# Designs tried in a protein design chat: VHH binders against q9y6x5. Part 395

Target 1, 379 residues: q9y6x5
Amino acid sequence: LPPKLLLVSFDGFRADYLKNYEFPHLQNFIKEGVLVEHVKNVFITKTFPNHYSIVTGLYEESHGIVANSMYDAVTKKHFSDSNDKDPFWWNEAVPIWVTNQLQENRSSAAAMWPGTDVPIHDTISSYFMNYNSSVSFEERLNNITMWLNNSNPPVTFATLYWEEPDASGHKYGPEDKENMSRVLKKIDDLIGDLVQRLKMLGLWENLNVIITSDHGMTQCSQDRLINLDSCIDHSYYTLIDLSPVAAILPKINRTEVYNKLKNCSPHMNVYLKEDIPNRFYYQHNDRIQPIILVADEGWTIVLNESSQKLGDHGYDNSLPSMHPFLAAHGPAFHKGYKHSTINIVDIYPMMCHILGLKPHPNNGTFGHTKCLLVDQWCI
Short names: E, the ipSAE of ESMFold2; O, the ipSAE of OpenDDE; V2, 0.75 times the mean of E and O plus 0.25 times the DockQ between their complexes.

## First folded at step 16 (VHH)

Design uh56 (framework vhh_8dlx_2; at its last look DockQ between E and O 0.84; V2 from the best seeds 0.79)
Fold by OpenDDE, look of step 17:
Structure uh56 (fold): chain B 379 residues (1-379), chain A 121 residues (1-121)
Amino acid sequence: as target 1 above (379 residues)
Amino acid sequence: EVQLVESGGGVVQPGRSLRLSCAASGFTFSRYAMHWVRQAPGKGLEWIGNIYHDDSTYYNPSLKSLVTISRDDSTNTLYLQMNSLRAEDTAIYYCARHIWGEARTSSFDYWGKGTLVTVSS
């Protein structure tokens, strides 16, 4: 039988939650599998970009999903979570489910993973759910497992997406122990449900399962605000993205806009596009605006009338608070092995290896995940 | 204080048209993208469409042929024109202000209280 892989994402699951809270179901999952304690994600540390990096192995500048909100100046198109269906935004890369599905006797399934309900390179997942936040985890899980069991051609790659603990992290802040404990318990229970479902269906021993996340969460505060309206008139620019990385499209001379913003706050770095630090791999794409603002950890960029979240993400991808984790279980993985760190783009070549797929050119390093795999040498 | 107030709802017969309005205040309306969403009885929230600050519009494909979104920045008003109304269009309709950079969990930062549209013969 061809290898099967289920990729599960719990949005905004910060890596150190595993150290600070109890996860009996996830710990059991890890005990019988592997754990990567910290995954260095891609800059910016947002949902759509990082989820697409997981399934393409590419930095954001390469796969073209450079933010949750984007604007293309040439076509005048907008991208957001409400406007994410145009293949224009996704076609700069080939996600793994497309690669998988183009193989003989294979199909892909998806439960609300970003991009899975869009025809990319004229290929859409054989089975998918349109995004609907009202659909329960149970229903998503039921559909995924049904497709894994009963599809022809067989589903060999599946994705499952869940919005927590991100939503709650934004609402309560990651340092709210009471509320976050409740939220994280629910997530652990969902993991329990997942494992139980797989066992009941006889999938547990043969299915490779990866549980991961796209980013972490940083505590924000009303005392740590950067108001752009205090620094520059809104008529001088168009705002494409706001916090913690603002994307600025000047309506006047770029230099003038830059000069007005460069000293706006000591807790915000202002970059011309060409001066964005190389380590971010966030420069070589037309969808990146001429000026970006990067707030320091825990600081929020606001406008005069902006609402305030208690937690946020999107910050420097070197910050531990932005890092998710990766756990995995299945015949491809060792049992009881823990690894310190990988890059999020390393997941793609690993998944390709597991599925026997030839990877597209990517930024991942297969060598970083060899120690997780039973068929590889770990030196 | 940011406020959004929907109006124009009511009882209409099938096949009729209805235009909803959303009056915005407390912020620079022209700089924000705006959305229309609805919630039918017993169902979840459904996105109808949006209009950006540059007047570009996007619609739910299932509703595209039946709705038109527009805005008047001089009066801080958002509009939803609905044509050929059906029973299934019965819902509370909300206008909401766009928030940048969010995905899936929070696309809006401010909502109106909604206006009820009932399509009944």
Scores: ipSAE 0.712, ipTM 0.877, lowest interface PAE 0.7, mean pLDDT 95
Fold by ESMFold2, look of step 17:
Structure uh56 (fold): chain B 379 residues (1-379), chain A 121 residues (1-121)
Amino acid sequence: as target 1 above (379 residues)
Amino acid sequence: EVQLVESGGGVVQPGRSLRLSCAASGFTFSRYAMHWVRQAPGKGLEWIGNIYHDDSTYYNPSLKSLVTISRDDSTNTLYLQMNSLRAEDTAIYYCARHIWGEARTSSFDYWGKGTLVTVSS
C-alpha cells in the first residue's frame, strides 16, 4: 500500500502555548511521536504566504503568494481572501498535492487548506471542500477520513485546515489567559477527536499525521499605534496592505514617498524594495511593492482610526512570538523525540520523502528534519 | 464614526431587477474596497462581491451573471444591481468595509444594518 500523510494546520498556534496551557491530547500525541518546539516561518508571517511555503518549500518571493493582500500593476488584478481563486496568483509554484496526484494511482484530498480549491497548473485537489468558515471541524474531518479510506485511486496526501487559535488570538490577544485557555482547550479536544476518529476507522496505524501551524500571535494595544495619515497624505500612494507590514505603491516619485515616511515613527522600519534585508528573502518578486513598512512587534499601522485587533501577526520572522510548532506521529516518525527548531520550508522536502515524491526545486533542507524520521540517521 | 446604511430593499416579483444603495460616512470612502454580502433566512453569510478603489470588481462565481457592483466616490455610495431575481435571492443584504491583509477570518470591520429583499410571486 502507498505511504499516506495527513497535514493539519491550526492557524495562529504560537509555539509557547504548549508550555503555557494544558494540552493532554496533544501531549499524548507528542509522547508517541515527535515534536519540533519552534518552527521558523517565512517573512511576512501571514496566513496565505506561510501555508503556501509549507506545501512548496519556497520563500514567499519564490512562490508568489507574498501577502494576504496583493496587487499586480500590469494586469490590474487584486488578491484578497475574498477573491483568491485566480490561478494567476498561485501558478508560480507547484504545491505538494498537485505533484502527488499527478503520480500514477494517487490522489489528494483537502479540507480548506489555502489554495486547495484553486486549479493550480490546471490541477485542483482530487477531493476538496470549497472554503467556508461555517463548516465545523467534525465535518472537515469526516470528509477527510472518508476520502482517505474510500477513494480510487487512493488518497495518499490529505490536508485539513482550522481557523483557530488565530481568530481568537486576534480578538482577545495571546495574553488573555481566560479566553485563550477556553479556546486552546477546545482545540486540544479537537485533536483528541481527530486521533480517536482515525483509530476507530482503522486509519491510525498506517497514516502519518503532521500537526503544525503557519505563525504565532503577539499582543497589541491601543497605546501602540502608528497613524500613517499623520505622516503622508493618502493621495500620494495606493495602499496594497496595511499592518504590520504595509505595502505602498507610490503615486508620486518613489524617493519622495520614502522621504515622507522614513522618520514617521521610531517603531517602524521603512524599506525601499532594494533595501529590504536579505535575511527576509523578500525582494525578488514583482508582487512585492516598491516600499514596505515593517512595524515593531506589538505595533499596529492604522489610518487615523483605532485598531479593533488585540493580537496580530505578520512581523519579523526572527521573533519567537511569530513561530509555530510542529508535532508528528505515524510509521515514518520516531516515538518520544523532541527537536528544537527547523525552518518552515524544511517541511516540504520531508513530506516529499515520506510520500516517495521527487521534490521540486525549493529552499528547504532535508537534513534539518532527518532526526524526526525512523529511516534516517540523526546527524 | 464609520457608518454604512443600506437602502432600496423591498418586495419584488421574480424575474425583475432591483438596485440597492449603501451610503457611507465617517471615513475616506474612496480609498477602501467595499463588499456586498447577503444572508438568506436560516442560512449562513454569502459573499456577493466587492469593488476596489480603482473600480475593479470581483464576484462570487455563482452570482456573477446576475449582479453588478459599482461605486460613486463623489457621493460616498456603493451600489448593487441585481437582475433576474429568483425566490432564492430573498435575503438581508449588507454592505461592508474591507480590512486589508486578513485571511480566513472576517475580512470586514464595519457592516451596515442590512436591507431586506423579498422575492415572491
Scores: ipSAE 0.840, ipTM 0.931, lowest interface PAE 0.7, mean pLDDT 94
Fold by ESMFold2-Fast, scan of step 16:
Structure uh56 (fold): chain B 379 residues (1-379), chain A 121 residues (1-121)
Amino acid sequence: as target 1 above (379 residues)
Amino acid sequence: EVQLVESGGGVVQPGRSLRLSCAASGFTFSRYAMHWVRQAPGKGLEWIGNIYHDDSTYYNPSLKSLVTISRDDSTNTLYLQMNSLRAEDTAIYYCARHIWGEARTSSFDYWGKGTLVTVSS
């Protein structure tokens, strides 16, 4: 019977939480599996971009989900969390569940992973749940396990998404040890529930499970604000995205807007699109606006008002605070192996290998993940 | 100080139309996308739709034919036009300010206290 894989994301799970808090259930999972201590995500370090990079193996400029808020000047279309269902936004890449359904006669199942409730290249996940934040982890898990056991063609690729600890990271900030300890303990209990459910259903020994995240979290403060309205009058531009990466669409001459912004704050870098650092791989897509502002870690760009956020992400992907981790268990993975770092785009070709799929051209390197796998030689 | 105040609710007969208003103050209204959200008794929040600074509108597919969202930037006012009202449209209706660049954690940073619409004969 073909190999099966369950990909689980806990949004905003910063890698160093594993060193600063106790996770008994996750540590038991890792003891009999593998741990990658840091996953270097893609820029910008935001939810939709990085979730799509995990399942496509592509930089944001290549897969087209370049931010959580986007605007396309040709079609006049807007993209946001509330209106994310138009296939137009997702069609610049082929996610793994589409490849799984089209290359092999197999099914995919999805509990709310970004993009799975949208038909992409005329293909939607075989089983899916429309996004709804009020649906419990238990209900998502119940549906995924039911579909893994009771599908024809068989479900070989399944995804499960959970919003925490990102929501609490924004609300309390990652340095609030009391509140974050409570939140992270609850997440560890959910991991325990996941493992117990898979064991109870006889799935555990033959299922490959990956637990990962899209980004980390850094501490913000009312003392670290950049008031954009002190730099430039709002009549000169349209704001497409705000913080910590602002996307500026000029209403007047681009050079004039750039000059008004360039020296406004020592804690913000201002780039003309063609001057964005090559290491970000964030330039070659029409959805990236003509001027991009990048705030320094922990700084928030605001429009003449305070910010309620005590934590945020979206910052430079070289920052360890922006990195998630990856843990995995199953027949494809070694037991008790620890690895230091991979790139988030490397997850896609690894998953394709486990499932026996031919990957679409991608930015990942299979060699970076081979040491995790029992059927590969690691020197 | 950011404030949003909904008005225009009340008791309305089935099949009739109703227009709700939301008065915004304390920020540059014309820069922001704005949302309408409702909550029926004993149910969760249901997103109705939004309108961007350029008057582009997006709607919950289940409600698209029944509602129209518009704005008047000169008076800082957001509108929701509802047609063919049914008993199941009974809810508290909220306007909310859009958050740029957020996904899955929060779609709104400020919203009003709501206005009650009761559809009853």
Scores: ipSAE 0.831, ipTM 0.921, lowest interface PAE 0.6, mean pLDDT 94
ESMFold2 (binder alone), look of step 17: mean pLDDT 82; pTM 0.827

Design uh57 (framework vhh_8dlx_2)
Fold by ESMFold2-Fast, scan of step 16:
Structure uh57 (fold): chain B 379 residues (1-379), chain A 121 residues (1-121)
Amino acid sequence: as target 1 above (379 residues)
Amino acid sequence: EVQLVESGGGVVQPGRSLRLSCAASGFTFSRYAMHWVRQAPGKGLEWIGNIYHDDSTYYNPSLKSLVTISRDDSTNTLYLQMNSLRAEDTAIYYCARHIWGEARTSGFDYWGKGTLVTVSS
């Protein structure tokens, strides 16, 4: 009876892959649903920050997951993907699964979406899988569909996360047509499996499904390296994050560290925290370090060694290469509608509307997504 | 060239303790967080824990009471102390170098070849 929503993320799925490769299953999904060609993600264009922005509708400075590597100087706590289970890091916002469970006494289910295996404000997803990269897409899908059909209170919000094409994008780079073609075909087949499974279980016609991603990918090269050790001796600072956005915690006077860095490379911008451009919405959080370095697209910041990454992300969120897409199908969505652009923070209030939830204060604008929805006037 | 070499593995009886070492070379060891990871026969990788440049340690909650990670930056050496070993601790143990800013694709950019620990009577 209540509306149901499944939110699916394929990590690192650059929007223009849709134009450069064939996706028969995804294209059939889009034909009977909606497509947003570009989703303007939040800065920095990284996995944990953007996944949390999708489910909170907040900029990174507001939800507190400001990078994939973080340090809190007051508590002396460290954050990384292997060490991401401390609620301290996630508690600056309320993700949609928590709202779903508390407002309407409904259940949520999660197959590995970042944050779903962490109790946030003392609330963990009703059903969840602890993150484990070895678990197949099929096993994740089997658990999600089981929970969607066999839960009390009913599961009304479910999430499904998959690591590709991000892992291959890093390894091969997005311009490796042979390897990326193979990877993206496998993803399209997984989308076909998803649709087929939902149809077989009788879920397809009454379930809203969103397929999206957190960011894109750009080509990197051994010819585009910025050696930070040629700019400044490592004894002057602690490195909190490296590339393509370096987070610098000075061990000496901040101005002295800034002066050593500011003219080191024509392919890197150096900001004191208070000078970070307002358009990034990346300033008002203690987890943002006193000095931030932002590399130009395709440039990699290194510590006196080569980089093994042929693709990367984290760059300026105005870059089309950093943008994912959003496709959706279900009773809430129009059929055959194409939209140009939304902000990634707009997804949260749209999802709240579909589920009948009151959104927490957020940075999204519901009006930006109205044209996607059958029950809304597109103005 | 970055190199990590694990040592100290072998056959141990249940209930005993064992200390593994990892010798690092080819980079400034003191700048990097370092990880211990294991793989039991026929199973996936299991993260044991890590240690940051400031000696802050983080552990897999399932293993926290059973292991201690430490480092000696003067000798570029990472250590894993294991206590109360069980048959289920039989695995190849790897040390790995931390990678900044990665999530869900790789937390580590360089690995050792591993050292085998077999817990049996």
Scores: ipSAE 0.802, ipTM 0.908, lowest interface PAE 0.7, mean pLDDT 94

Design uh58 (framework vhh_8dlx_2)
Fold by ESMFold2-Fast, scan of step 16:
Structure uh58 (fold): chain B 379 residues (1-379), chain A 121 residues (1-121)
Amino acid sequence: as target 1 above (379 residues)
Amino acid sequence: EVQLVESGGGVVQPGRSLRLSCAASGFTFSRYAMHWVRQAPGKGLEWIGNIYHDDSTYYNPSLKSLVTISRDDSTNTLYLQMNSLRAEDTAIYYCARHIWGEARTSKFDYWGKGTLVTVSS
């Protein structure tokens, strides 16, 4: 029986939601599986960077998706959610679905995980859905389970992505208990639907399932704004990304731009690229701009206007509010085991082990996840 | 206060060309990427393309040969040139302002009211 793995992401699922809200279906999943209470994600704590880190095991400076908005000064290419299909942006790493298809003559299936609708190193997921936010969770699940049961070569790696609770976290903020309770209950019901569908189709006992997320969420406010236009005139720089990490490309001398910014607000840190803290692993890539501004937790950088967001992410990855969790169930995993913390880059080598794939060089440490696995010795 | 106002829609014969305009006010237009999006009757939103502050353009591959996006920062105006119009191009056309740093939640923060294009004989 070949090993199979389904990787599920609920975007923006902050780890401590598990302690503050009830998740009966997720708790049943965990009871017979494993829970990692905190996953330390990569900086910056944004959707595209962290989703690509999960499937490559690399820091953002190494895999090249360093932000949700990027600019390459040599080619003059722009990257955003609307124009994310150029392989140029994704080709600095090899995601696990590509390795799965090339090393083992197996198929991969994808329901909207970032990067899966792009040919990377001339390889696209065997079965995939082009990104479309209007497609229901049910339709994504139906396609994934159909492909898991009816494929040749067999689908051994499948991904499923869902936009919540991130969209609601931005809209309401994580401190809105009434609205977040409703949103999180709906997600728990979707987890129940997922488990029931897998059981009904005879997949549940032989499929490894990982449920995780890319980042958390923190409360923002109109009382915590940093007006960048009060610091520096826009004629001195090109803005590549804004908040909570601003990416600045100077039009004049870099030191002059830095001096105008460095003492503008007590609630943001201003870094020349070479001065970005080593612990961020956010320096060694040409897509990282010459000056980076990092807002303090809950502060929003704006251009002389208000922000509509009540919640945001992208902040320092040491912040517990930025951390997701990981839960897993299946033949590879122990039952009823809880682990405190892993790094998000550790997920990739663990998944390679489960699938019997040789991992590409990566920043993860297999030893950090071995205690989750039944075929490993854990001291 | 940000405002986007589309114009130039109307009834046009198949095979003809049409240029739409979007007048922007209430923000520094030259700093923002701008998008064109359309919605055909009974269908979802379809992204047409965008143009960045440096005039770099990106298009929906299914529409690339049929449309051209341009901008005039001196008049705060965005343009969509459409050629060889087909009945399936009948839609409400919207101008939208780009959001930095967002993925999978909201692509645009401000929209116009839209302008209707009807391709009919």
Scores: ipSAE 0.807, ipTM 0.909, lowest interface PAE 0.8, mean pLDDT 93

Design uh59 (framework vhh_8dlx_2)
Fold by ESMFold2-Fast, scan of step 16:
Structure uh59 (fold): chain B 379 residues (1-379), chain A 121 residues (1-121)
Amino acid sequence: as target 1 above (379 residues)
Amino acid sequence: EVQLVESGGGVVQPGRSLRLSCAASGFTFSRYAMHWVRQAPGKGLEWIGNIYHDDSTYYNPSLKSLVTISRDDSTNTLYLQMNSLRAEDTAIYYCARHIWGEARTSFFDYWGKGTLVTVSS
């Protein structure tokens, strides 16, 4: 009865990979669907922040997941990938799976999208998997397709998350064509498996499918390190996050810490919280620390040691290397249409429209995505 | 260079307690959160818990009543106290240094070699 949507994320899938490598399965998907060549994500360009922006339509300062490592000075709580299950961190916004489930007779399903194994505003998807990196893409897909096909009330919104190509992008760097070619071919094969499974189950022609990502990847080097311990003694501050955006909590006067940092490296910008550029929309949240350091693209902030990362993300969201893409197929979408750019926050109101949901107030603009949709006029 | 060395493992009887240690060197230990992780035979990695620089602790909910994590920054040592050991606690136990800003990646920072705990019976 109601329209259905499956939202798929391949973590760290840089938009330009589509131009530099062959994706026969993804290209077949796009041929009968739509492609947005660049999605301008939110700052900082990290996994948890951008995954939550996709499903809330909010900037990080508004939804509260402002980094992958966070500290709240009032409650003295810490947030990291290992301890991300406290609803406190996620409750500053309402993600689409919660809204979907609370509007009449609908269910949501989740295979490991960040935040989906946490009750948010006392609501969790009717069907979900606790995060476990050891669970195969096949098992995640099997669960999602079973839930989409066999649920009462019907599952109308489902999410599917996969860790690659981000893990390999960090390990090899995006310029390693041999290793990245192998990794990206495996991802394309997984997309082929997804389409085949949906066709076998009779879901393909009536299901809306979005394939996207949270950020891109840029090449790093041992020749591009910023040693923070050469700038300031660690006794003057507590480090909340390190690279490429360092979050500094001063133990002494904030201005004194700022003065010790501000001229240390030509390859990082040092901001007092109120001086963070307005274009980042990264200022109005207590989880954003009093001093933020932003490294230039490809530079890594370290603590008197080398870095093992050959690729990284988190950099300025104006950088094309930080941008993912969006591809979609289904009854809501045009066939064979290419669009240049949307903002990542625009995905949420588009998805609400497709599902017939009333969106919560958000930073997205529905007009930016209307050209993708068959029920809209864009010219 | 950064090193983590676990110790204190061995064969223990069911119902007994055991304390593991992790000696850290080559970095300013007091700045980092530290983790305990285990791997049972034929199983994946299971996160036990972590401790931050301010002594705040977080635990796997399934293990919280059975374990305590502590640290001594003066000796650069991390501890795991385990109580009421059962056969299912048989595993290699690793200490690991916390990575700032990482999420959902297979990239690893520094891990120890591990120490084997065998709960006999």
Scores: ipSAE 0.806, ipTM 0.907, lowest interface PAE 0.8, mean pLDDT 93

Design uh6 (framework vhh_8dlx_2)
Fold by ESMFold2-Fast, scan of step 16:
Structure uh6 (fold): chain B 379 residues (1-379), chain A 121 residues (1-121)
Amino acid sequence: as target 1 above (379 residues)
Amino acid sequence: EVQLVESGGGVVQPGRSLRLSCAASGFTFGRYAMHWVRQAPGKGLEWIGNIYHDDSTYYNPSLKSLVTISRDDSTNTLYLQMNSLRAEDTAIYYCARHIWGEARTSAFDYWGKGTLVTVSS
């Protein structure tokens, strides 16, 4: 029978939460599986970019989802969370569910992973749920498990997405131990429900399950604001994205806009597109704007107003606060193994190996994840 | 202080048209994309569409032939024109300010209190 994989994302699950809070269900999962303590995500450390990097193994400049708010200068199109169903934005890469369906005549199933409700290269996930935040975790889980057990051709790749702890991380900030404890306990209970459901349906022993996230969260404050309107008049540019990475499209000479911005705040770095640090792999795409502003950790860029955000992400991907974790269990994985760090782009070639798929060219390195797998030699 | 105030709701007969307005204050309206969202009784939120600073509009595919979104930046006002109203269009209609760089449950930062549209005869 072909191998099966369920990929689960809890949005905004900072790796450090595992050390500061108790997760009895997740710890039971890890005890008989593997844990990667830190996953170094891609820049910018935002939801859509990193979710697409997980399933394509590509940096954002290569897969084209370079932010949650984008503008394509060639086509003059705008992108946001609310209008994300145009295939144009997703067609610069081939996600794993498309490869799964095209290479092996297998089915894929999706409960709201970013991109799965969009036809990409004329291929949509065989079974999917349109994004709706009101749909419970239980309903998403019921659909995924039904499709895993009752599909022809068989569902071999399935995804499950949940919005927490990201929403609460933004609202309360990661340093609010009382509110975050409540939220994270609820998530641990959902992990318990997931494992119990898979066991009851006879899926647990033969299914590979990955639990991961796209990014972390850092504490913000009313005391750490950068007022962009004090740096430059809004008539000189069009704003494409604001915080903590501002994407600036100049209406006048680019050098003049750059000169007005470059020394405005000690807590913000200003880059011409060609000067963006190579380590970000955030330069070679038409959707990356001519000037990019990068705020320091915990600083919020605003337009002459206060910010109600107590937590945020999108910051430098070298920051441990921006890192998620990865836990996995199943026949492909060792039991009781702990690994320190992998890159988020490494997940894709590992998943292709587990499913027996030929990966598309990607930025991941299979060698970084081979120690997690039972069929690989690791010393 | 950011404020969004919807108006123009009420009881309308099936097949009629209605235009909703949203008056914005406390921010530079012309710099933000703005959204219309609705919630029918006993149901979840349904995104209707948005409009960007350059008047580019995007719509929920199930609704795009029935609605038109426009803006007047000189009066800080967002509009939703609805045509061929049906009983299924009965909902509280909200305008919402776009958040740059957020996705999923965090896509909107400020909402109005809504205006009720009832389609019945």
Scores: ipSAE 0.584, ipTM 0.795, lowest interface PAE 1.4, mean pLDDT 92

